# VHH binders against D-aminoacyl-tRNA deacylase (GEK1): the designs that were tried, part 12

Target 1, 317 residues: D-aminoacyl-tRNA deacylase (GEK1), of Arabidopsis thaliana (Mouse-ear cress) (q9zpq3)
Amino acid sequence: MVTLIVATTADPASINPAAALLAMPGWTAGPILPPDIKSFSNKQTRVIQHDRSIVKEDDLDLRWEEATGEVVDEVIFLSRHTAVSNRPALTVHPIGVLHLKDGESPPQGGKPGWAALPSTRIGPWFRLLKKMAEAHGLVPEFEITLEATHHGPITNKPTMFLEIGSTEEYWKRQDAAQVMALLMWEGLGLGGSEEVGKWKSETGKRKVLLGIGGGHYAPRHMDIALKDDIWVGHLLSGYSLPMEDPTQTKTTPGENYIGGNWRQSIKAAFEATKASFPGGEILAHLDHKSFKGWQKKAITEFLAEESINVGKPNDFT
Short names: E, the ipSAE of ESMFold2; O, the ipSAE of OpenDDE; V2, 0.75 times the mean of E and O plus 0.25 times the DockQ between their complexes.

## First folded at step 4 (VHH)

Design n11 (framework vhh_7zox_3)
Fold by ESMFold2-Fast, scan of step 4:
Structure n11 (fold): chain B 317 residues (1-317), chain A 123 residues (1-123)
Amino acid sequence: as target 1 above (317 residues)
Amino acid sequence: DVQLVESGGGLVQPGGSLRLSCVASGFTFSDYYMGWVRQAPGKGLEWVSDIYSGGSTGYADSVKGRFAISRDNAKNTLYLQMNRLKPEDTAVYYCARDTYSEWGDSGYYFDYAGQGTQVTVSS
């Protein structure tokens, strides 16, 4: 069972952290993944390098299994973060395309209505990244943040993205690349330390955050993710929760139907999160500042109908 | 009661200027990236500009140097100053919350948009 790290030579924010990681001890050349994807091996970790879009090379986990016979436990993608703010940031996020419905084209890979299994490492590695960035002098220059669930590629195993942003200047920062390499090195226990963020049957503290609402950077969910022993599943920004105002579309008195893909988005995110955290206690946290009263009521009622427990910040302990 | 209300659109001659405004309510305005997206007749949505709460801005290449985005967090208001307008700028302009552009195909994301305001550039 292996951890697959994916880098692309097309992106300095991808290839530079990979190169920094590969400069650490213990790496050997691995097999070529067809057609021409080169790989490197260290313990139970495999780094693969392609030259295409990081968000459009689908099924690399299954392709690795087919080519090598090794079982893939998880996939970690190294990528640039692009934001029109041009603000430097180091980010961690789960992937999926829940803001699109069938028939809509996903510009950044994936497929409409799909959510990947979220990596179990998201919460633990977000906390570790913040600590490492602070220790290595990147804070406050770089914001250390989560991102809500978005884009592809399509994967079949627990997945997360590690990103350096937001502009070409920051994508090429070698100190940021080194911190990302150290995060992977320590997080995967490659230097002999205990792995960080591995979900085990003996995991004693098992509260898993399912974020509902808020902006792309999940600011209120991030406060919960910073708490010790909290695990993080999917984070649904408002753009993944389209809810049609019933006062604008209501045609029958007393009918309380709210259109949009929000129910399907919540259900898909919950099921994917549950699959990544067997035996976990999944608590949905609503970013209350993102919703109107009628939206909160509808979401809370739907969560109860689906037997999804709701937690307030103080319930995450 | 999340609401975005655009104003300031209208008919203008090529080379002219317009200033769009968007009044936001029902959420903490300063917590969000805010932006403008537009839709020309018969075309898809095009991202125009975004601004972070702290003032950092981004612009589409088609408007760079001509348009200026700004915000007043105390008034929950977003602005777009449009200068040297061209017939190609004719579109419905939407105020949008939490906008950004993704790498690869320049995908555009936002979690809430207003009803839009029409801008027509014609002689």
Scores: ipSAE 0.011, ipTM 0.265, lowest interface PAE 9.5, mean pLDDT 86

Design n12 (framework vhh_gocatamig_d2)
Fold by ESMFold2-Fast, scan of step 4:
Structure n12 (fold): chain B 317 residues (1-317), chain A 122 residues (1-122)
Amino acid sequence: as target 1 above (317 residues)
Amino acid sequence: EVQLVESGGGLVQPGGSLTLSCAASGFTFSDYALAWYRQAPGKKRELVAGITSGGSTVYMDSVKGRFTISRDNAKNSVYLQMNSLRAEDTAVYYCATEVYTEWGDTYSYDYWGQGTLVTVSS
């Protein structure tokens, strides 16, 4: 089984970390993925480079399997991060489009109501990235952060994004690109060290964070993810949990009905997380400061109905 | 629910200083980024400075070294210290808080204060 790393030449925050990684020892030219996607091979890792949108090239994992006969274990995407605040950041996140209803077009790829299988490496690599960024003098200039589940592309195997943000100045930073390359080099064991963040049958500590609520950068979930031995699944920000205030709706349904696709979002994120972490102990953590009382009550009741266990921060130690 | 109230604007001479304050309510202040924008007469609103929940800052090029953004989480307030003011800094200054958009990768400052006028004139 192979780890597929995807880069696009259209994005300096994508192609520069890929180039830095490919400058390390052990790479050979691989097959072209039709029609024109170049590949490079090193041990069980494959780097592919296209020239299109990173979030809209769907099913690259299945397309690789079809073209080569190799089984894809996971997909790692290299991408820019953008923010209106122009914050410099190095980020790690799972993908999915849980904030849109059926029939809405996702401008950043994926499809409404869909959550990818989250990479098992998200938590372990977030911790490793923070350590490496600190060691290489990028902190405090760069925020090292998780992002909540968002955008595409559509994938079928465990997936994560590694991003450099948030402006053209920062997308082109070679020191940031080098740190991302070192993260992949060490994380995948390409230099001969043990891989980081691989889920195994003998994994001794198996607590998996499912984040519910909070902002895009998952600040309270991130505190949990920084703890050793914690694994990270999907992270649902407030925008993925649309809940209609029942006192302000102008319909006459039952008084306890709370509209919005928030139940579907939670269920999709939970099922995808569960699929990535077989045998894992999934604990939902609610960002308690992100919800009004009626929202927290409804979410907690729904989690109980779906048999999704809730954890407080101290339950993750 | 979310409210931002700016204060501290006024008339100053070129080379002078002002401190703008923004008092926030209706959200968990420490979890959100805040920013100062400005809009000069007849021009579009532009980002002046931003500060993340973690304390990282960003500035537009023309104010770097002259303006300093800071926050006080205990007081639910964000500040903009403006030094060496120039005529071109004349604008209504708006406090804004980031709300994460449905697209995730980008977020906008969706909540705005009413603004505070800064006039730099002799």
Scores: ipSAE 0.006, ipTM 0.271, lowest interface PAE 9.4, mean pLDDT 86

Design p01 (from a13 with E33W Y102T; framework vhh_surovatamig_d1)
Fold by ESMFold2-Fast, scan of step 4:
Structure p01 (fold): chain B 317 residues (1-317), chain A 124 residues (1-124)
Amino acid sequence: as target 1 above (317 residues)
Amino acid sequence: EVQLVESGGGLVQPGGSLRLSCAASGFTFSSYWMSWVRQAPGKGLEWVATISGSGGSTDYVDSVKGRFTISRDNAKKSLYLQMNSLRAEDTAVYYCARETYTYDSSGYSYFDYRGQGTLVTVSS
């Protein structure tokens, strides 16, 4: 069973962290996947080096299993981050396309209504990344942040993205690339330490955050994710929860129906999160400041109907 | 300020060819992945093709693969889409777009800037 790390030579924020990781001890050349995808092996970790956009490279996990016979446990993508603010950032996020409706074409991979299994490492590695970035003098220049669930590619195993942003200057920062390499090195136990963020069936603190609402950088959910022993599943920004105002749209006379794909988004995110954290206690946290009263009421009623437990910030311990 | 200006659209017969151009200004063009996006009459936006900042990597929606070629000239700050073997279904307004994975208060955006668009009509 292996961890796939996916990098592309087309993106300095991708290939530079991969190169820094590969400069560490223990790597050997692995098989070349068609058409010309190089790979490298170290213990149970495999780095694949692509040459095109990785957000549309669907089923790399299944393609690896078909080519090698190895079972893939998870996929970690290395990528650039862009932001209108142009602020430097190091980010971690789950993937999925819950913003789009059936029939819409996703420009950055995935498919409408789909959410990948979120990596179990998201919460633990976000906390580790923050500590490492602080230790290496990247804070406060670089913001260390989560991102809400967005884009592809389609994967079949638990998945996360690790990103350096937000502009060409920052995508090429070697100190940021080195911190990302150190995160992967320590996180995967490649130096002989215990892996960080691997899900186990042991009893203990196993609360899993399902974020509902808020902005792309999930600021209120991030406060919870910074707590020790909290695991992180999907994070649904407001753009993934389109809710039609019931005073403007009625599907049946005398019936208050709230249209939009928000129910489907919550269900998809919840089921994917549940699948990644078997035996976990999944608690939905609502960013109440991002919702109107009628939206909060509808969401909380729907969560109750689906038997999805709601947690306040202090319930995450 | 960021500006993207498309040109090259027009009326063409099925099986014909057109080359679209996009002139970029107000940013370091070579630092950004660029895309072509289209909107057919009465339909939503559809991504068509993407190219990396260096031009070394390209990707296409399946329906245009083998027929369309995206390219760029970083010295001229220009993006191109060579469209061959055009079909009636390719009729759309084509937009040059700067790639991003950002959001605003109203929704998620894959592109932070788009041009005014250029109309391509494929009919007999």
Scores: ipSAE 0.040, ipTM 0.500, lowest interface PAE 7.1, mean pLDDT 88

Design p02 (from a13 with S31D E33Y Y102T; framework vhh_surovatamig_d1)
Fold by ESMFold2-Fast, scan of step 4:
Structure p02 (fold): chain B 317 residues (1-317), chain A 124 residues (1-124)
Amino acid sequence: as target 1 above (317 residues)
Amino acid sequence: EVQLVESGGGLVQPGGSLRLSCAASGFTFSDYYMSWVRQAPGKGLEWVATISGSGGSTDYVDSVKGRFTISRDNAKKSLYLQMNSLRAEDTAVYYCARETYTYDSSGYSYFDYRGQGTLVTVSS
């Protein structure tokens, strides 16, 4: 079983961390993934480099399996991050396109209504990244943060994005690229240490965070993700939970129906999270400050209907 | 200050050709994927084509593959869309857009900046 690390030469925040990782010991040239994608091998890790959009090159995991016969365990993408704030950041996030309707064109890849299997490494690697960034003098200049579930590409195995942001000057920072390379080197155990963030059937108490609501950077969910031994699944920002105000929409007599695709978004994120963490205890954490009373009521009732357990911050221990 | 200025739109007959241009300023043009997006009358925004920062990689929506060609000149900080074999359904305002994935709690954006647009009308 192998871990695929995907980089694109079109993005300095992608190719520079990949180049820094490949400069470390133990890499050899691997096979070409048809039609033209170069690969490099080290133990059970494979780095593949293409020149196209990182978010639109679909099914690289299945394409690798078809071309090589190797089973893919997970996919890690290296990418730039952009923010309206222009603040420098190092980020980790799951992927999916829950904010678009079926039939809408996804400019940043993926498929409307879809959530990828989230990488089991998101929580553990977010904590490791924060420690490494601090140790290497990037904090407080670089904010170390999670991001809510967004964009593609389409994958079939547990997936995470590692990003350097937020502007062109930061995408080219070699010290940030080195820290991301070190995160992958240590996290995958390439230097001989234990891998970080592997989901194992032997682990007893395994609380998995399903984040519901809040902004793109999931600040209240991040407080939970910083706790030791907590795992992170999907994180649904408010933009992925469109809820139509029942006072402004046509309602059936005797019913207080709330329109929008919020139920589908929660269900898709929950099912994908469950699939990545077999045997895990998935707890939904609501960012109550991002919701009106009628939204909180509807969400909690839907979670109960779907048998999705709700957790308060102190339940994640 | 980031600026994107489109030109080249106009009235063209079905089967005709147009070349759209976009002049970029205020940022390192070669560091960004650039896109063309369009909005047909009464419709939402539709992504049309994307080109990588180096120009080595391009993507297109299926309906324009083989008819449209996106290109760029990094030295001149310009983006182009060559439109051939134009159809009535290509009628739209075309926008030059800087590709990104900026987000906030109020919404989601695939593009952080776009120009004012240039109207393309395909009619006999």
Scores: ipSAE 0.015, ipTM 0.475, lowest interface PAE 7.1, mean pLDDT 88

Design p03 (from a13 with Y101W Y102T; framework vhh_surovatamig_d1; at its last look DockQ between E and O 0.54; V2 from the best seeds 0.00; counts 0 for: pae E 11.1 > 2)
Fold by ESMFold2-Fast, scan of step 4:
Structure p03 (fold): chain B 317 residues (1-317), chain A 124 residues (1-124)
Amino acid sequence: as target 1 above (317 residues)
Amino acid sequence: EVQLVESGGGLVQPGGSLRLSCAASGFTFSSYEMSWVRQAPGKGLEWVATISGSGGSTDYVDSVKGRFTISRDNAKKSLYLQMNSLRAEDTAVYYCARETWTYDSSGYSYFDYRGQGTLVTVSS
């Protein structure tokens, strides 16, 4: 079973952390994946390097399995981050396209209504990244943050993105690339330490955060993710929870229906999270400040109907 | 700062061809994925095609696959869209866009900068 790390030469925030990782001991050249994807091997880790869009090259996990016969356990993507604020950041996030309906575009990779299996490492590696960035003098210049579930590519195994942002200047920062390489080196136990963030059957009673609402950087969910022993699944920003105001829409007399794809988004995110954390205790945390009263009521009623347990911040221990 | 200037639009009959051009300046052109996006009268913005920074990878919306070809010349800092077998439904203002994955409180945007647009009218 292997961990697949994906880098693209098209992106300095991708190829530079990969190069820093590959400069560490134990790497050997691996097979070339069709059409011309280079690979490198170290223990149970495989780094692949292509030249295409990081968010649009689908099914690299299945393509690796078909070409090599190795079973892929997880996929880690190295990518740039962009923000309207242009603020420097190091980020970790799950992927999925829950904010688009079938037939909508532009395609940012993935598939409308789809959520990848979230990597079990998201919470543990977010905490590790924060400590490493602080130890290496990147804080407070770089904000260390989670991002809500967004974009592709399509994957079939637990997936996470590691990103450096948010401008051309910051995408090329070698100190940031080095910290990302150290995160992967230590997190995957390549230097002989224990892996960080591996989900085991004996872990099954640990609490898993399903974030509902809030901004793209999930600030209130992030406060929970900073707690020790908390695992993180999908994080649904407000843009993934479109809810049509029932006072402004046509409704059947006597029916209390709130339109929009918010129910589908919650269910898809919950099911993907559950699949990544077998035996885990999944608690939905609502960012109450991002919702109007009627939205909060509808969401909590839907969660109860789906048997999705709700947790307040203090319930995550 | 960042400038994207489109050209090549015009009136064409169904089944005809047009080539759109976009001249870029103010940023490292080869470092960015570039897209063509369009907006038909009274409709929202629709993504049409994307090309990677190196030009090695392209992607298209299903309705234009096999008819449109996106290309770039990094030395000239230019982006192109070759449009063949044009249909009335292709009538729109076409924008050259620098691709990004921006998410904010209002939703999401897949480009951080676009040009003024060039009108393509497909009519008899």
Scores: ipSAE 0.320, ipTM 0.679, lowest interface PAE 4.1, mean pLDDT 89
Fold by ESMFold2, look of step 5:
Structure p03 (fold): chain B 317 residues (1-317), chain A 124 residues (1-124)
Amino acid sequence: as target 1 above (317 residues)
Amino acid sequence: EVQLVESGGGLVQPGGSLRLSCAASGFTFSSYEMSWVRQAPGKGLEWVATISGSGGSTDYVDSVKGRFTISRDNAKKSLYLQMNSLRAEDTAVYYCARETWTYDSSGYSYFDYRGQGTLVTVSS
């Protein structure tokens, strides 16, 4: 299985973890990809470094295949994280642009209503990252968390983002970069240990979290994501579930019909999660406190219509 | 275009109270988690409080717990911060914020939307 790691040279939260990883044993220089993207190889892993905005680099997995003839099986992006709080953070998340209606133009890259195939490593690597950050003295200074599904670029293979946040001071932190590099080193098995987070058909626990509702850092799904052997798919925050309040639209027709893109968002996230976890048992976990009664009713009915199973935290055992 | 307009700041004595308001437009307000952040003179931004889209879940920085209350009125597209027992350390420009993301030349960033702010001065 070929893993493509993508770093941006202008972003210290991206290039510093990549450089720390490349300083470990076993790397050789790879081809220069158009228009001047440096690459490096170690076993199944390929690292590319580019000087352009990540939003301009759709389909990097396919472009690698076109340039080299080698099929990419998963993509990992290294990036910065910025939040209004400026809280230091190390984060892991899937990607998608779910809040836009079909036919709307996204501001930068991606496509409306699309969810990437989530990397199967999101849950396991989140747990490994938390353990490593604790062992290296980054906690409690850095918050170690998942982020809800958001943004692009467009990819065609299982994808996740690894990020350091949330200000220039923390983007540049070399100890954080080293922990991210160690995560990738151990998680991909490059040092000889068994890799972490590869989906194993028909063996072990096969329950997959599909998070519905909550804040950007998924606080009410985190108890589930921290459980041993639980897989994590997409995590839909409130901004990915636009629901039109029927009391504000003054309409009688469709009284039981709730407008907005929330159905399409849930469906796209579910289908992408299902595709990444063949044979997995996907359980939707609702952050009930994030919804008014009419929203909960509509979501619950839709999940039933689509035969999407709902799980409470204790169902993830 | 997302717009956030803060109001309600002013000069108060220590122990006093103020209520900040934020008028939101240009997005489906009830779908977004909203926050208050503040910036003391010459300092960086500090997160103060966050409220879920429905209003059912809130969180606060430890220094304001028990003194500040965040709330929202989704019908009026308005966010509020009730500030009681004010202290000199609360002096800052207060901003209403929506967490979101943007794309730029360096990559994907989680970007803050905020207004121009409203100044709160707590002085004897």
Scores: ipSAE 0.000, ipTM 0.348, lowest interface PAE 11.1, mean pLDDT 83
Fold by OpenDDE, look of step 5:
Structure p03 (fold): chain B 317 residues (1-317), chain A 124 residues (1-124)
Amino acid sequence: as target 1 above (317 residues)
Amino acid sequence: EVQLVESGGGLVQPGGSLRLSCAASGFTFSSYEMSWVRQAPGKGLEWVATISGSGGSTDYVDSVKGRFTISRDNAKKSLYLQMNSLRAEDTAVYYCARETWTYDSSGYSYFDYRGQGTLVTVSS
């Protein structure tokens, strides 16, 4: 089984970390993935490089498997991060397009209502990244953060994005690229150390965070994710939870139904999380401050209906 | 057909207050985080504040914390910025912006729509 690291030459925040990683020892040239995607090999890791948008190359995991016969167990994408705040940031996040309904076209790849399998490395690597960034003097200039699930491409195996942001100036930062490379190097155990973030179901049930609520950044969920031994699945921001205001949509007195695709979003995210963490204890964490009372109530009731366990911050220990 | 229309700007003395409004249309307003951004003369675009779709969470640039308050009325599809204790350095065109993950010819973007802006001038 191999891990795919995907980089695009069209993005400095993608290709620079990849280049920094490839500059480390042990890499050899790999096969060309059709039509013209270069690859490099080091132990159980493959780096593939294309020149298109990072969100436009779908099914790279399946394509690799078909071309090489190797089984892909994980995909890691390298990309830039943008934000209205323009604040420097290094981010880790799962992918999916939960905020769109059927028939809508996603501007950043994926497909409507889809949640990728989250990489099991999201939580552990987030913590590792924070430590590395601090050790290398990137903090406090760079904020180390998780992002909500919000884009493609389409993948079939556990996936995460590693991003540098949030302006063009920072996309090109070589020190940030180096830290990302070291994260991958250490995280994947390429230097001989034990890999970080490998999930082993036989060790018993471990707590997996399913974040519900909040903005694109998930500070309340991140507080939980910083705890040792906490695993991270999907993070659903408010925009991924389309909910119709009952005061505007209610047609029958006493009706408590909340319209919108928020139910499907939660379910998709939960199922994908469950699939990535076999034997794990998935705990939904609600960012209560990000919801109105009627939203919290609806979500809580739905989670109960779906037998999804809810965890408070103190439950994640 | 997304539209964002800002209003409420004007001339105010230092220490004064203004309330900006943004009228949104053409999309599900409550499903999106909304932000205020500003551009001072001769300077680049600066993020000011963000509010969650539900309105339950807010974030501010440090320089305006304690002075500015972002809020929204989803029923009216309106975004607001209450600005108190205004300073000369707050002088700028203020824009209402919709936050989202989009792709354009410039690459990835965290916002896709922005209004025409309203001018706020703080001067004695």
Scores: ipSAE 0.016, ipTM 0.257, lowest interface PAE 7.9, mean pLDDT 91
ESMFold2 (binder alone), look of step 5: mean pLDDT 80; pTM 0.798

Design p06 (from a13 with S31D E33Y Y101E; framework vhh_surovatamig_d1)
Fold by ESMFold2-Fast, scan of step 4:
Structure p06 (fold): chain B 317 residues (1-317), chain A 124 residues (1-124)
Amino acid sequence: as target 1 above (317 residues)
Amino acid sequence: EVQLVESGGGLVQPGGSLRLSCAASGFTFSDYYMSWVRQAPGKGLEWVATISGSGGSTDYVDSVKGRFTISRDNAKKSLYLQMNSLRAEDTAVYYCARETEYYDSSGYSYFDYRGQGTLVTVSS
C-alpha cells in the first residue's frame, strides 16, 4: 500500500510536521514530480514537498503515477486549520464539496456534488491522535477534533487531512508538529510497528460511521468515533444538507416534495464511503437535534429507499 | 436543535427598501459569525454580507456595498439585513446562514446551517 503525504512550504502547519517526520530515520531522496516537487521515500511512504496552496492541487495521486509509474493507494494532506474563535486545535477530516450546487464556484478546490473516497484511517488515527496529544501535554490547550467533509483538492484514492490550528502562533507550534509526525510515524508503521487504520478483507470489526447532520465539528458523531474498532467515513454537516420547506417554496413538484441537494449529498457521501470500505457495515448516524421533524422524516425515508442502514450510538460495537 | 427562521421578504419597487429578520435558536448566537446568502432565480448561491459574533466587524459583496447593512441583536438572538436602493438584480430568495466556527486554510467561511429563506422580488 503506497501512501502519499502532501506537504507545502507555504504553510508552517504543513511543512513543520513534514520536516519533523523527515528527521526520523529511513528517508531517502525520491523522484521529482513535475513541475519541481521534491519527494522523499521511506518503505511504502512518499512525502512530496509543494510550494503553494494544496487545496486546489487536483489529482496529485494521478500526477505521481504519471511521473513515477507507481500507483498511489491513499493520500494524506498536512494543512493549517483556521478558526474565527482562535481556539487551538488538532483536526482530522475527509474532503468533499457537498454544500454547493452545480454552477457554484468552489473557492477551496474540489467541485460541486463531489466527495473524495474517505481515508480508512480517519477513525483509528483520530483515536490515536487524541491519545498522543494527551501523552505529550497538548491537552487541554489543543482541542482534538474531527471536522465534517469539506473543501478539495480532487483526489482519486482514500484521502484525509491532518491539521494544526487555528492561528499563526499555533500553526508554528513545534510540539504540535512533533505529535503529528509521531502520529504518521506510528500510524504508518515506519518504525516497525503494525500500521494503524489499514482496511483489510479479514477485518473483524467492520462498522463504518456515516455522519448525517450536526455542526462542523460533528460533536455527536465524535462520541461514536471515539469507540474502539469503529471506522469513520463521510461526515455531513447541516451546510451539506440544504432542505427546502415544501410549504414555503413550492417551486418544485408536489406539496410534500422537499427540494435542495440533500439527497444528492447523502448519496454521494454514502457511495464514496462504501468504495473506501468494501465489505463494511455502513451505519448512518443522524444528529437528531440538528433537524426539524419534517427533515428527520424525509432523511429517514430517503435512507430506507437507498438501503442505507441507520444506527443508534449503541449499535456501533 | 439549531434553527434559523427568516422573515421580511416581499414585493418592492426599484429604489425601495426592505428589512429582513432572522430568528436564531438552539445555539450560543453571540459566538458565531452570521451571514446573509441569496439565490436568484435560475442561479447559484451568492454570499451577500457577514457580521462577527460581537457585531464589531462586517463585510459585504461589492454589488451591495453602501446599499445594504447587516446588523444583529445578541440579546434577542436576531440577525437583520437592511436593504436600501433595491435593484431588479437583488431579486432572490434570501437565507440567514450560520458560519462554521472555523474556516479552511485560505480563510473561506462555510455555512453549517441556513434557514428556509425569504423571497425578495424587486419589480415595478
Scores: ipSAE 0.000, ipTM 0.225, lowest interface PAE 10.9, mean pLDDT 86

